# VHH binders against Low-salt glycan biosynthesis nucleotidyltransferase Agl11 (agl11): the designs that were tried, part 14

Target 1, 357 residues: Low-salt glycan biosynthesis nucleotidyltransferase Agl11 (agl11), of Haloferax volcanii (d4gu70)
Amino acid sequence: MKGVLLSGGTGSRLRPITHTGPKQLVPVANKPVLEYAVEDLKEAGITEIGVILGHKGREEIQNLLGDGSDYGVEITYIVQGNPLGLAHAAGCAKDFVGDDDFVMYLGDNILKEGVVDLVESFESGDFGAGIALQEVENPQQFGIADVDDQGNVTQLIEKPDEPPTNLALIGMYVFSPAVFDAIEQLEPSWRGELEITDAIQSLLEDGYAIDSHVVEGWWKDTGKPEDILEANQLVLEDKSLKKRGTVSDDATVDGRIELAESATIEDGAVVRGPVSIADGAVIKSGTYVGPYTSVGPNSTLEGVHIENSVVIGESSINTSGRIVDSLLGKGANIGSADDFLPEGRRLVVGENSQLKL

## First folded at step 4 (VHH)

Design u8 (from v2 with L105E W106R S107Y; framework vhh_8pnl_2)
Fold by ESMFold2-Fast, scan of step 4:
Structure u8 (fold): chain B 357 residues (1-357), chain A 120 residues (1-120)
Amino acid sequence: as target 1 above (357 residues)
Amino acid sequence: QGQLVESGGGLVQPGGSLRLSCADAGSIFSSYAMAWYRQAPGKERELVARISSGGSTNYADFVKGRFTISRDNAKSTLYLQMNSLKPEDTAMYYCARVTTYYSGERYDYWGQGTRVTVSA
């Protein structure tokens, strides 16, 4: 079985964060989102991976993944020209895949369970495709699958007014090579794209059985800042965290922390886990780093109280303020106000006023 | 979080014209693709036309050559110029902001729409 990892898309909903890099490289718990997908594929025994590159971030993705040897896989890069939909992206992998079954993984998704069970379910029978499903509370807003008692897909409906189930399609699929014939027969949808759901529907109409796997645990796409922060919290809660770096004698560290080998927590700093602090990061005196915060590489924090936030990296934060629920882009420089004279506050106060300045 | 407000619908005779407008008060309009959908009585909602943030357009086969989608980013407004209207064009028309989810693109409908009736 091969892997096909989709790493296209514009990342417009994450701007300005994605102005400094592609959306698939935004870090969760100090690890690029795309790297989780590679690890999930390897865990499922998939070591030959085709990475579908869009027009944006090609060099940065190739610089991260290289030839795949650091991950124990072999990576082939495939350039998608015009972005004509998910089925078009899958079709670009035809020569790479050959006659093998393959997992198609959208590279900006994060999944607690990984794809081992999805792959094993697909391999347990004679299927044209397997789809990953997640129970959701708002099925009207998703593509929804209806399934029989054996887990075979009987129907796919986009944004149903009366959903037959609460099982939403998520960004992981398994395909037999029959999908390429289905894709070649597709016409662009009413929105002008070759749809992956249309390819799956074509397989159903040609008599193929379609497997379903209901994923256990959390799933997140990383399309919005709020999704990144929630994914960060979920990963930090589950991840094994190791302390390798330096903690000064008068620093306070409580709870689970990941501290990279060249990271330092200095005297007078307070860190309360779960927290991840990457290589080259320095947590200086007066800083509080609270739960569900990740501090990216080569970042220096001084005086700030930060919690439930992602500092992407290469950043300097020297302020006595509080930062919460925030996503701070690469190279952020947040400082104290300039020291200009005269300092002061202009106040006009009434009788019996109380002020805290 | 924002709402799209449709306007410009009405009653028109076959062969007539209407221009629909959609005002977006709650988002960075210029960064999103936009679409017009319609829902005729007793039928499912269907895409009529789509325009990308860069201005590329796509049309359903049943309106090609008759309808034109356009946008004014300075006014945060989407338009649909409808010419040579047919009784079959009778529907509620909705505008939608196109958002991309990693399971594919999603189209969200906003407001109550604007009614177009093409009478005998």
Scores: ipSAE 0.000, ipTM 0.114, lowest interface PAE 17.8, mean pLDDT 81

Design u9 (from v2 with S103G G104K L105T; framework vhh_8pnl_2)
Fold by ESMFold2-Fast, scan of step 4:
Structure u9 (fold): chain B 357 residues (1-357), chain A 120 residues (1-120)
Amino acid sequence: as target 1 above (357 residues)
Amino acid sequence: QGQLVESGGGLVQPGGSLRLSCADAGSIFSSYAMAWYRQAPGKERELVARISSGGSTNYADFVKGRFTISRDNAKSTLYLQMNSLKPEDTAMYYCARVTTYYGKTWSDYWGQGTRVTVSA
């Protein structure tokens, strides 16, 4: 079985954060979202992975993942070009996949349980596809699957007014090579895209059985800043955290903390977990780092009270005040006004920025 | 874009051997899948062999057991070892970076090719 990892899309809803980098590389608990997907595939025994690249961030993704050897996998890069839908992206992998079954994993999704059970369920029978499902409280907002007593999919309904179940379709699939014939026969949807749900429906109509697997634990789509912050909370809450770096004698550290080998918490700093602090980061005097905060590499914090936030990295924050529920891009520089300046703030704000002052 | 330069073609008798090389002067060679294609006069271009970034290989049925594709990432070079050559192998041989778009294989860049002629 092969893996197909989708890494396209512009990330416009995360701008200006994604202005200089792809959305799949935004970190959750100081690790790029895309790396979680690679690790999930490897845990399922999938070591040959095709990464589907879009227009933006091709070099950055390739620089992160390389040939895959650092992850114990082998990576082949496939360029989608124009983003014409998920079925179009899957179709781009046809030559890579050949006659093998494959897992399709959306690279901006993160999943606690991984895909081992999804793969094993699919391999237990003769299926054209397998889909991952999650129980949700708001089924009207999702694609919903109806399933028989054996777990076979009987229908898929997009945003139903009267859902037959509360089982929502999420961003992980398993396909037989029969899916490529289904994709080739597709007409564009009203949105002008080749829809993956239409490909699955086509398999059903051609007489293929479709497996379902209900995923246990949390799942998150990381398309918006709020999604990144929630994913950060979920990962930090569940992850095992190790202190390898330096904590000064007059620093206060409470709760679960990940402190990288070259990170430092200095005298007069307070850190209350769960928190992740990456290599080269320095938490200086007067700083409070509270729960669900990730401080990225080579960042220096002094005087600030920060919690439930992601500092992506390469940043300097030297200001008194409180920062909460925030996503701070790479290279952020936030300072205090000089004693000689009038009271105020000097801001340089990019497109799609949202500030509450 | 990077420049791909093929070499190693020539005239050879049936049953002979040739080794083709493709040098990539630019970009991240080790991160791309690479392929050899050929085009005989009056025929469509066809895939001969493909190698992934990690070294897994795929061959057309008509060359299996006779041709071997390999890569040297340190030298940014792709190779095709051709043994037991037949007159039917006569073609212009091209290397390409592998790009896939809606089930079709596309090249990101093509070299000028190297000519292989197999005749008595």
Scores: ipSAE 0.000, ipTM 0.134, lowest interface PAE 18.9, mean pLDDT 82

Design w1 (from f5 with L100F; framework vhh_8pnl_2)
Fold by ESMFold2-Fast, scan of step 4:
Formats: sequence, C-alpha cells, structure tokens
Structure w1 (fold): chain B 357 residues (1-357), chain A 117 residues (1-117)
Amino acid sequence: as target 1 above (357 residues)
Amino acid sequence: QGQLVESGGGLVQPGGSLRLSCADAGFTFSSYAMAWYRQAPGKERELVARITSGGRTNYADFVKGRFTISRDNAKSTLYLQMNSLKPEDTAMYYCAARYFGSWYDYWGQGTRVTVSA
C-alpha cells in the first residue's frame, strides 16, 4: 500500500499567516500540520509516500520533509500544476502508485486516531474505495455519504442542498487503482473542479463496493484560524509532554508542560499548562503563558499575558497586556510604542487580516 | 507535440457499418484517455464513446449496443466500430486525447460519416 499526501492550496483563509509560508506547515503544538499526516501514514504501515505539491510552498515543504528518511519513510514529490480539484490531484499520482492500493490524505487535515482502522477496514474486504466519515452540523458544506446497515456506501453527493445524512467525508480515503479509470472519465463539476465524490460515485456505478469508516475521536480541517486554535487545544490535551529545558528557581510552572531542551523559563515567569515551548524559546520575567498556548522556536516573550494562542516562531513579544485566541506569524515583532510620536497604535496590516483591538 | 488524424468516414446506407481510426504520431498514446465525439450540422459537439488508459469504456445512450470503442497501444491507434448505422448518426466524428482528467488537449480535424439511402 502506498500513501498520497496532498500539500497544495493557497491558504487564503489563513492570510497573512500563509503569505510567509504554506498552510500545511502552520504548527499545531509546535509541529507542522503536514508532519501529523506523515506520522499517521507510517503508523498504518505506509512507508512509500507521494507528496502532491501545488504552486505555493514547494521549497518549504521539500525542505521540511526531505527524502522522508527522518520520518522512516520514502518520499516522492509530484507537481499538480493547475489546481483542478481533489480528483485531479489524485490522478497526478497514477504513475507513482502503479498497481498498488493507496491512502489519500489531505495534508491540511489532522486526526486524533490516525488511519490504521480505516486501512484495516478496507483490507478486510473487496472494496474499490474506503472513505472516512464524521457527523457534522453543516452537511451542505461537505461531500455527504449515505450508508446501509452494513456500513457500505450507497450514495455520495458533493455539497448537497438536501443532504440525505450528516455523514461528511473528512479528507482521508483508501483507493484501489480502479479509481484512476474513474478519474479519467470525469467532467468538471458546477464548481469547475474534478470532484473526488464523483470518482467514488463512478466506482459505485461500476459495481465496486465502497467501505465506510466513522472516525473515532476528533478531526479538524485546518483551513481557518479558529480551526488551528481548536486543533492546538485537542493535540495539547493528548500529547505526551516532557520538560527537558531550564526552569529557573523563581519561575512558577504548573500543569502539563512541554519544554524543549534549549528552551528557558526565567525567574518571574508563570506558565500554566497544557503548553508547548519549543527549542530556543525564552519566557522572561512578567510573562504569563496560559493553557493551550504553543510558543514556537527562537521566540522571546516578556511582560505579556498570553493564552489559547499559537506563536509560530522566530518572534519577539515584549509588551504589557493580554493576547488570547491568536495566531502570531513567523517573525512577529510586538513591542512597546515609542513615546516621541502622538499617542496611538502603529499597525501594518495585510490583506484578509482580522483584528479585534 | 502529438497530432491526431481520423480516417474511415464515408457514405453508408442505413443498417451498414463503418470503422473509424484515429492515429497518433507524437505522444505516449498508452498514457492518455481517448474519446470519440461527433457534431451534426447546427448541433453542439457531443460525446459518443470514451476509453480510459486502463481500457475501461463508456458509451452515450444513443450508441450503446451498436458502437464499440477500442485501442491498440502498440500501434498508437484508437478505433470506433460502428454497426447498425442510422441516419441520425450522420455527423463529423472527432478523436480526442486527455491526460488525468484535464480538458482534451489534442483534437483531430474530424472525419465525415453520412448515413443515407
């Protein structure tokens, strides 16, 4: 079995964060989202992985993953070119996959239980595809499956006006090579894309059985800032956290804390978990770091009260005040205002920014 | 870049048969999905039959049971066997090639089929 990991897309909903890097590399609990997908595939016994690259972030993704050896896998990079939909992206992997079954994993998704059960379910029978499902409150926004009492898929509809169920497809699939013939017969949808739900529906019409697996535990599509923050909370709740770095005698540290080997919590700082603090980070006097906060590498915090937030890294935050529910991009510099100018805030704000001051 | 060249069109009586061929001279034929389209005067171009790189076939309802699409990858040639031809089958027939669900990049110039008494 091979893996096909989708790493394309512009990340427009995460701008300006994605202006300086691809959305798949935004960290959750100080680990890029894309690494969770690679680890899930390896846990399922999948060590040969094709990574589908879009136009943006190719160098950054390749620099992170390399040849895959650091993760115990072998990675082949495949360029999609124009983004013509999920089925088009999958089709680009045809030569890589050959005659093998494969897992297709959307690289901006994160999943508590991984894909072991999905793969084992698929391998237990004679299926053309296996799909991962989760109940959602807004089924009109997703691809939706109807299933029989045995868990076999009977119908799929992309973004239906009248959804037959609330069981949404969640970005993890298993396919037989028959899917490539299905993709080659597709016409673009009303959205102008080759839809993966249309490929699966084509397999059904050809007489293939389609397995379904309702995912245990949580799932997040990390397309929006609030989704990243929720994923950060969920991962930090479950993550094994080790305190390897330096904690000064006059610092207060309570709860579950991950402190990397070269990270430092200095005298007069207060940290209350669950929290992750990465290598090279320094938490200085007067700083409060509260629950569900990740402080990325080489970041220095002084005087600030921060919680339920992600500091991506390479950042300096030296200000009195409270930061909450925030994503702070790589290289953020937040400091005291100069007194020589008229009173006021000095802001440099990019497109699609959202501020509550 | 490849070229697609259709042949085998002509005049035939109702109930007759024709075999269309489409030859490719410039790309890796076996990697492409192939299709036959047709266009009658005053009508839009419509899909007649499709064959994937893996050999899976699909037919328009109006030709099922009468037409057979096939490919010979060694000869880089696509075929359409047309049996039990009807006057309604009169059209210009076009060969098309597509890769991985993209729009058809290569089109032939067409071959004319006329079915009349």
Scores: ipSAE 0.054, ipTM 0.509, lowest interface PAE 5.6, mean pLDDT 85

Design w10 (from f5 with Y99W; framework vhh_8pnl_2)
Fold by ESMFold2-Fast, scan of step 4:
Parts: sequence; structure tokens; C-alpha cells
Structure w10 (fold): chain B 357 residues (1-357), chain A 117 residues (1-117)
Amino acid sequence: as target 1 above (357 residues)
Amino acid sequence: QGQLVESGGGLVQPGGSLRLSCADAGFTFSSYAMAWYRQAPGKERELVARITSGGRTNYADFVKGRFTISRDNAKSTLYLQMNSLKPEDTAMYYCAARWLGSWYDYWGQGTRVTVSA
């Protein structure tokens, strides 16, 4: 079995965060989202992975993953070019996959359970495809599956007004090579995309059985800032957190804390977990870092009270005040005002930014 | 690079038959999904028939039972057998090749089919 990891798409809903970098590299608990997908595939015994690259962020993704050896896998890069839908992206992997079954994993999704059980379920029978499902409270927002008593898919409906179930399709699939023939028959949807649900429907119409696996535990796509923050909370809640770096004698550290080897919490700082602080980060005097905050590499915080937030990295935050529920892009520079009048804030704000001051 | 070249078009009486061919001179033919599209004067281009790399076929409703698409991978040639032709079938017929992961098909220059008394 091979793996196909989708790393394309424009990331427009995450702007300005994705203005200068790909959405799949946005960190959750100081680890790029894409790395969780690679680790899930390896845990399922999948060591040959094709990474589908879009038009943007190709060098950054390749620099992160390399040849895959750091993860115990072998990575092949495949260029999609223009993003013309999930089925289009899957189709780009045909030569890489050959005659093997493969897992298709959306690289901006994160999943507690991983894909071991999904793969095992698919391999237990003779299926054209297997789909991962999660029970949701808002089924009208998702693709929804209807299933029989054996767990076989009977129908798929995209964003239904009257959902037959609350089982939503999530970003993990298993396919036989028959899917490529199905993709080749597809016409573009009203969105101008080749839809993966249309490919699965084509397999059903050709007489293939489609397996379903209801995933245990949490799942998140990371398409919006609020999704990143929630994923950060979920991962930090479950993650094993180890203090390797330096904690000064007059610092207060409570709760579960991940502190990287070259990170420092200085005298007069207060950190209350669960928190992750990456290599090169310095938490200086007067700083409060509260629950569900991740501080990315080479970041310096002084005087600020920050909670439930993601500092992506390479940032300097030297200001009195409270920051909550925030996603701070790479290289953020937030300084205190001088002792001048009139009082004020100097702001430079990008596309889709939301501020509450 | 490479090109698709259509042939076999012409003038035919209603109820007649034509066989269109599309030769691929530059691609690994067997790896592509192949299709026939047509465009009548003043109308948009529409799909007539498609055949996958694996040989699975799909037909527009207006040609089902009358047209047959086939391929010969050894000859790198796509065919469209057109039977029981109607005046409404008058159009320029285009051969298209689609690499599995791409929407942007390779297109031929077309061959003209005229169905008239």
C-alpha cells in the first residue's frame, strides 16, 4: 500500500498567514500540520508516500520533508500545478501508485486516531474504496454518507439540506487503482472541480463495494484560524509534554509544559500549561503564557499575557497587554509604545485580518 | 509536445455512416483518457464520447446506440464509429487527450462532419 498526501490549495481562508507560506506548514503544538499526516501514514505501515504539490509553497514543503528518511519513509514529490479538485489531485498520483492500493490523506487535516484502523478495515474485504467518517453536529456543512448494517456505503450526498445521517466524510480515503478509471470519466462540478465524491459514486455504479470506518476521537481540518486554535488545544491536551530546556529559579511553571532543549523561561515569567515552547524561544520577565498556547522557534516574549494562541515563530512580542485566541504569523513584531503622547497603536494589517482592540 | 490529428470526416447522407480516427504522434497514447467532442456552428463545444486508459466508455445521451468509441493502443489511434447519422450531428469533431491528473486536454485541430441530402 502506498500513501498519497495532498499539499496543494491556495489557503485563502487563512490569509494573511498563508500569504507567504503554505497552509500545510502552519504549526499545531509547534509541529507543522503536514508532519502529523506523515506520522499517521507510517504508523499504518505505509512507507512509500507521494506528496502532491500545488503551485505555491513547493520549496518549503520539500525543505521540511526532504527524502522522508527523518520520518522513516520514502517521499516522492508530484506537481499538480493548478488546483482543480481532490479527484484531480489524486489523479496526478497515477504513475506513482501504479497497481497498488493507496491511502489519500489531505495534508491540512489532523486526526487523533490515525489511519491504522481505516487501512485494516479496507484490507479486511474486497473494496474499491474506503472512506473515513466522523459524527458531526452540523451535517449540512459536510459531505454525508449513508451506510448499511455492514458498514458499506449506500449513498453520498454533498452538503445536504436533509441529511440521512450525521456521518461526515473527513480528509482520509483508501482507494484501489480502479479509482483512476473513475476519475478519468469525471466532468467538472458546478465549482469547476473534479470531485472525489463523484469518483466514489462512479465506483459504486460500477459495482464496487465501498467500505466505511467511523473514526474514534477528534478530527480537525485546519482551513480557518479558529480551526488551527482548536486543533492546537486538542493536540496539547493529548500530547506527551517534556521539559528539556532551561527554567530559571524565579520562574513559575505550573501544569504540563513542553520546553525544547534550547528554550528558556527566565526569572519573573509565569507559564501555565498545557503549553509548548520551541527551540530558541525565550520567555522573559513579566510574561504570562497561559493554557493552550504554543510559542514557536526563535521567538521572544516580554511583558505580554498570552493565552489560547499560536505564535508561529521568528517573532518578537514586547508589550504589556493581553493576547488571547490569536494566530500570530511568522516574523511578527509587536512592540510597546514609547512614553509619548498622544496614546495610540500603529497597525499594519493584511488581507482577511480580524482585530478586536 | 506532440499533436493529435483527426481524419475521416466528410459529407454524408442522413442515415449514413462515418468512421473518425485520431492519431497520436507524440504521447504515450495508452496512458491517456481519450475523448471526442463536437462543436456545431454558433454552439459551444460538447462531449460526444469518452474512453479511459482502461477501456471504459461513456457516451452523451444524444449518440447512445449510434456511436461507438474505441482505441488501439498498439497503433496509438482513437476511433469513433458513427452510424445512423442525423443532420443534427453536423459539426466539427475534435479529438482530446487528458492526462489523468490534468483538466487541460491536448486537442486536435478537428475534422468536419456534414450530414445533408
Scores: ipSAE 0.012, ipTM 0.476, lowest interface PAE 8.5, mean pLDDT 85

Design w11 (framework vhh_7aqx_2)
Fold by ESMFold2-Fast, scan of step 4:
Structure w11 (fold): chain B 357 residues (1-357), chain A 118 residues (1-118)
Amino acid sequence: as target 1 above (357 residues)
Amino acid sequence: QVQLQESGGGLVQAGGSLRLSCTTSGFTFSKYAFSWFRQAPGEEREFVGRITSSGGRTDYADSVKGRFTISRDNAKNTFYLQMNSLKTEDTAVYYCAARYLGSWYDYWGQGTQVTVSS
């Protein structure tokens, strides 16, 4: 079995964060989203992975993943010249895949369960494809699958007004090589794209059985800032957190924290987990870092109270005040605007004034 | 240089048959899917039929199903459209096309005229 990891797309809903890098490299718990996908494939026994590169971000992705040896895999890079949809991206892997079955994984998705059970389900029978599904409360907003008693897919419907089930398609698939014939016969959708759901529907119409696997635990598509923050909470809640770096004697550290080897929590700082602090980060005096915050590499925080936030990295935050529910891009520089002397307030007061200062 | 060249068009009476050929050069023939399209005067270009790179699947427009057959010969770098039971409404310029999945780019021939008389 091979792996095909999709790493294209513009990341427009994450702008301006994605102006400085591809969406697949945005960190969750201080680890790029794309690394979770590589690790999931490796866990399922998949060691030959084709990475489909879009027009932008090619060098950054290749710099992160290299030849794959750091992850225990072998990576082949495949360039998608024209971005014509998910089925087209899959089709670009045809020569890489050859006659093997393959897992297709969207590189901006993150999944607690991984893909071991999806792969095992597919291998248990004679299927043209296998799809990953999750129950959702808002099925009208997703592609939805109808399934029979054996778990075989009977139909797929995009954004149905009256959904037959609550089972939404998520960003993981398994395909036999028959999918390439299905893709080659597709017509572009109303969006001008070759849709992966149309390829699966085509396999079904040709008489192939389509397997389904309902995944357990959480899944996130990291397409919006709110999704990144929620993924960060979920990963930090589940992750094993190790304290390897330096904590000064007059610092307060409570709860579960990950502190990288070259990270430092200085005297007068307070950190309350779950929190991740990456290499080169310095948490200085007067800083409070609260639950579900990740502080990226080479970042310095002084005086700020920050919670439920992602600091991507290379940032300096030196300000009194509270930051919550925030996504701070690479190289952020946040300082105090109140540096004028003498200290004071401009007051104009009249009859019957009441002041609480 | 990728090139596609149609042959086999011409005049035929209604109820007759024609076989169109598309000879290709400049690429690895076995890796491409192939299609036929047609365009009648004053109308938009329409799909006629296709065959996948494996040869495992063929698809046809509803108007030609049962009458037209697409096939490929990898040894000759040529693919065909066998047209039977021709009707006057089949009159059009017929174009062959080749598609490679990796680029999603269609290479086109120059077209060949098919005229069906009553």
Scores: ipSAE 0.311, ipTM 0.712, lowest interface PAE 3.6, mean pLDDT 87

Design w12 (framework vhh_8pnl_2)
Fold by ESMFold2-Fast, scan of step 4:
Structure w12 (fold): chain B 357 residues (1-357), chain A 118 residues (1-118)
Amino acid sequence: as target 1 above (357 residues)
Amino acid sequence: QGQLVESGGGLVQPGGSLRLSCADAGFTFSSYAMAWYRQAPGKERELVARITSGGRTNYADFVKGRFTISRDNAKSTLYLQMNSLKPEDTAMYYCAARGYLGSWYDYWGQGTRVTVSA
């Protein structure tokens, strides 16, 4: 079995965070989202992975993953030219996959369970595809599956106005090579894209059985800032956290924390877990770092009270204010306007920025 | 890159048969999905039949049981065998090739005319 990891897409809903970098590399618990997908594939015994690259972020993704040897896998990069939908992206992997079955994993998705059970379910029978499902409260926003008493898929509809169930397709699939013939039959949807749900529906119409697996535990699509923050909470709650860096004698540290080897918590700082603090980060006097906060590499925090937030990295935050539920982009510089007259805040904000002051 | 050339059209009486051919001059034929479309005067172009690179076929309901699409990768040629022709089958028939690796695109031939009349 091979793996096909989708790493395209513009990340428009995360702008300006993704304006200069790919959404798949946004960190959750200080680890790029894409790395979780590679680790899940390896855990399922999949060591040959094709990574589908879009127009944006090719260099950054290749720099992170390299040839795959650091993860115990072998990575082949495949360029998707025009972004013509998930089925088009899957089709680009045809030559890489050959005659093998493959797992298709969307690189901006994260899940607790991994894909071991999905793969085992697919291999338990003769299926053209296997799909991962989760019950959702907003089925109109997802691709939705209808299933029979045996767990076989009977119908799929993308973003239905009248969903037949609340079982949403999540970003993990298993396909036989028959899917390539299905993709070649597709016409673009009303959105102008080749839809993966249409490819699976085509397999059903051609007589293939489609397996379903309802995943246990949490799943998250990291498409919006709120999604990143929720994923961060979920990962930090479950992850084992190790303290390797320096904690000064007059610092207060309570609860579970991950403190990287070159990270420092200085005298007069307070950290209350679960928290992750990456290499090169410095938590200075007067700072409070509260639960579900990730402080990315080479970031310095002084005086701020921050909670339930992601600091992506390379940032300086020196303010006496309280920051909550926030996603702070790489290289953020937040300081006090101590010498500004008249008093006020000086802001430079990008497109799609959301501020509550 | 490449071109498609249709042939085999003509005038035939109702109930007759025609075999259309589409020759590829420059594609890697075996890697492409192929299709036949048709367009009658004053109507939109419509899909008649498709065949994938792996040989899976799909037909429009109005030709099922009467038309057969096939390909010969060694000859880089696509065929449409048309049996039990009806006046309603009168149209220009177009060959198309569909690539999906890298960029999605359609290559089209110039068309061949089929006329079914007594």
Scores: ipSAE 0.012, ipTM 0.434, lowest interface PAE 8.0, mean pLDDT 85

Design w2 (from f5 with L100W W103Y; framework vhh_8pnl_2)
Fold by ESMFold2-Fast, scan of step 4:
Structure w2 (fold): chain B 357 residues (1-357), chain A 117 residues (1-117)
Amino acid sequence: as target 1 above (357 residues)
Amino acid sequence: QGQLVESGGGLVQPGGSLRLSCADAGFTFSSYAMAWYRQAPGKERELVARITSGGRTNYADFVKGRFTISRDNAKSTLYLQMNSLKPEDTAMYYCAARYWGSYYDYWGQGTRVTVSA
């Protein structure tokens, strides 16, 4: 079985964060979202992975993943070109996949369970495709599957007014090579895109059985800032956290903390986990880092009280203010006004920024 | 990169038959979905028949039961067998190839089919 990892799209819902980098590289617990997908594929025994690249972020993704050897996999890069939908992106992998079955994994999705059970379910029978599903409270916002008593898909409906089930399609699929014939017959949807759900429906109409697997545990589509913050909480709650770096004698550290080898918590700092602090980060005097915060590489925090936030990296935060529920982009510079000016917040706010003061 | 060349068009009487061929001269034919389109004078170009790389076929309603699309990957050639031809079938016939999606990456120059007494 091969893996096909989709890494396209502009990430406009994450702006201004994504105007400097691709959405798949936004970190959760100080690890790029895309790396979780690679690790999930390897855990399922998949070591040949095709990465589908869009127009933007190609160099950054290739710099992260390289040839795949650091992850114990072999990576082939495939350029999608025009972004014409998920089925279009999958179609780009045809020559890479050949006659093998493959897992298609959306690179901006993250899930606790991984794909081992999805793959094993698919391999247990004779299926044209297998889909991952999760029960949701708001099924009208998702693609929804109806399934029979044996777990076979009987219908798929996009954003139904009257959902037949609460089983939403999530960003992981398994396909036989028959999907390429289905894709080649597709016409664009109302969105102007080639839809993966249309390809699956085409397989159903041709008499293929479609497997379903209801995923246990949490899943996140990391398309919005609130989704990234929630994914960060969920990963930090589950992850094994180790202190490898330096904690000064007069620092206060409570709870579970990941502290990278070259990270430092200095005298007068307070850190309360679960927290992740990456290499080169320095938590200076007067700083409070509270639960569900990740501080990215080469970041310096001084005087600030920060909780439930993601500091992506390369940032300097020197202010007596409070920061909560925030996603701070790479290279953020947040400081205090000079001594002879009134104390206050100095903000440089990009397009689509959301601030609660 | 590649080129598609149609042949087999001509003048035929109503009820007659023609077989169109489309030969590839420069790409990996077996990896592409292939299609036949036609365009009559003053009308828009319309899909006649499509065949995927795996051999699955799709036909426009107006040719079902009369036309058959097929491919020979070893010869890099696409065929359209046209039976029971009608005056309404008079058009320029184009073959097209695409790797995926709704974009056809390669188009032929066309071959003319005239159905007339």
Scores: ipSAE 0.000, ipTM 0.314, lowest interface PAE 11.7, mean pLDDT 84

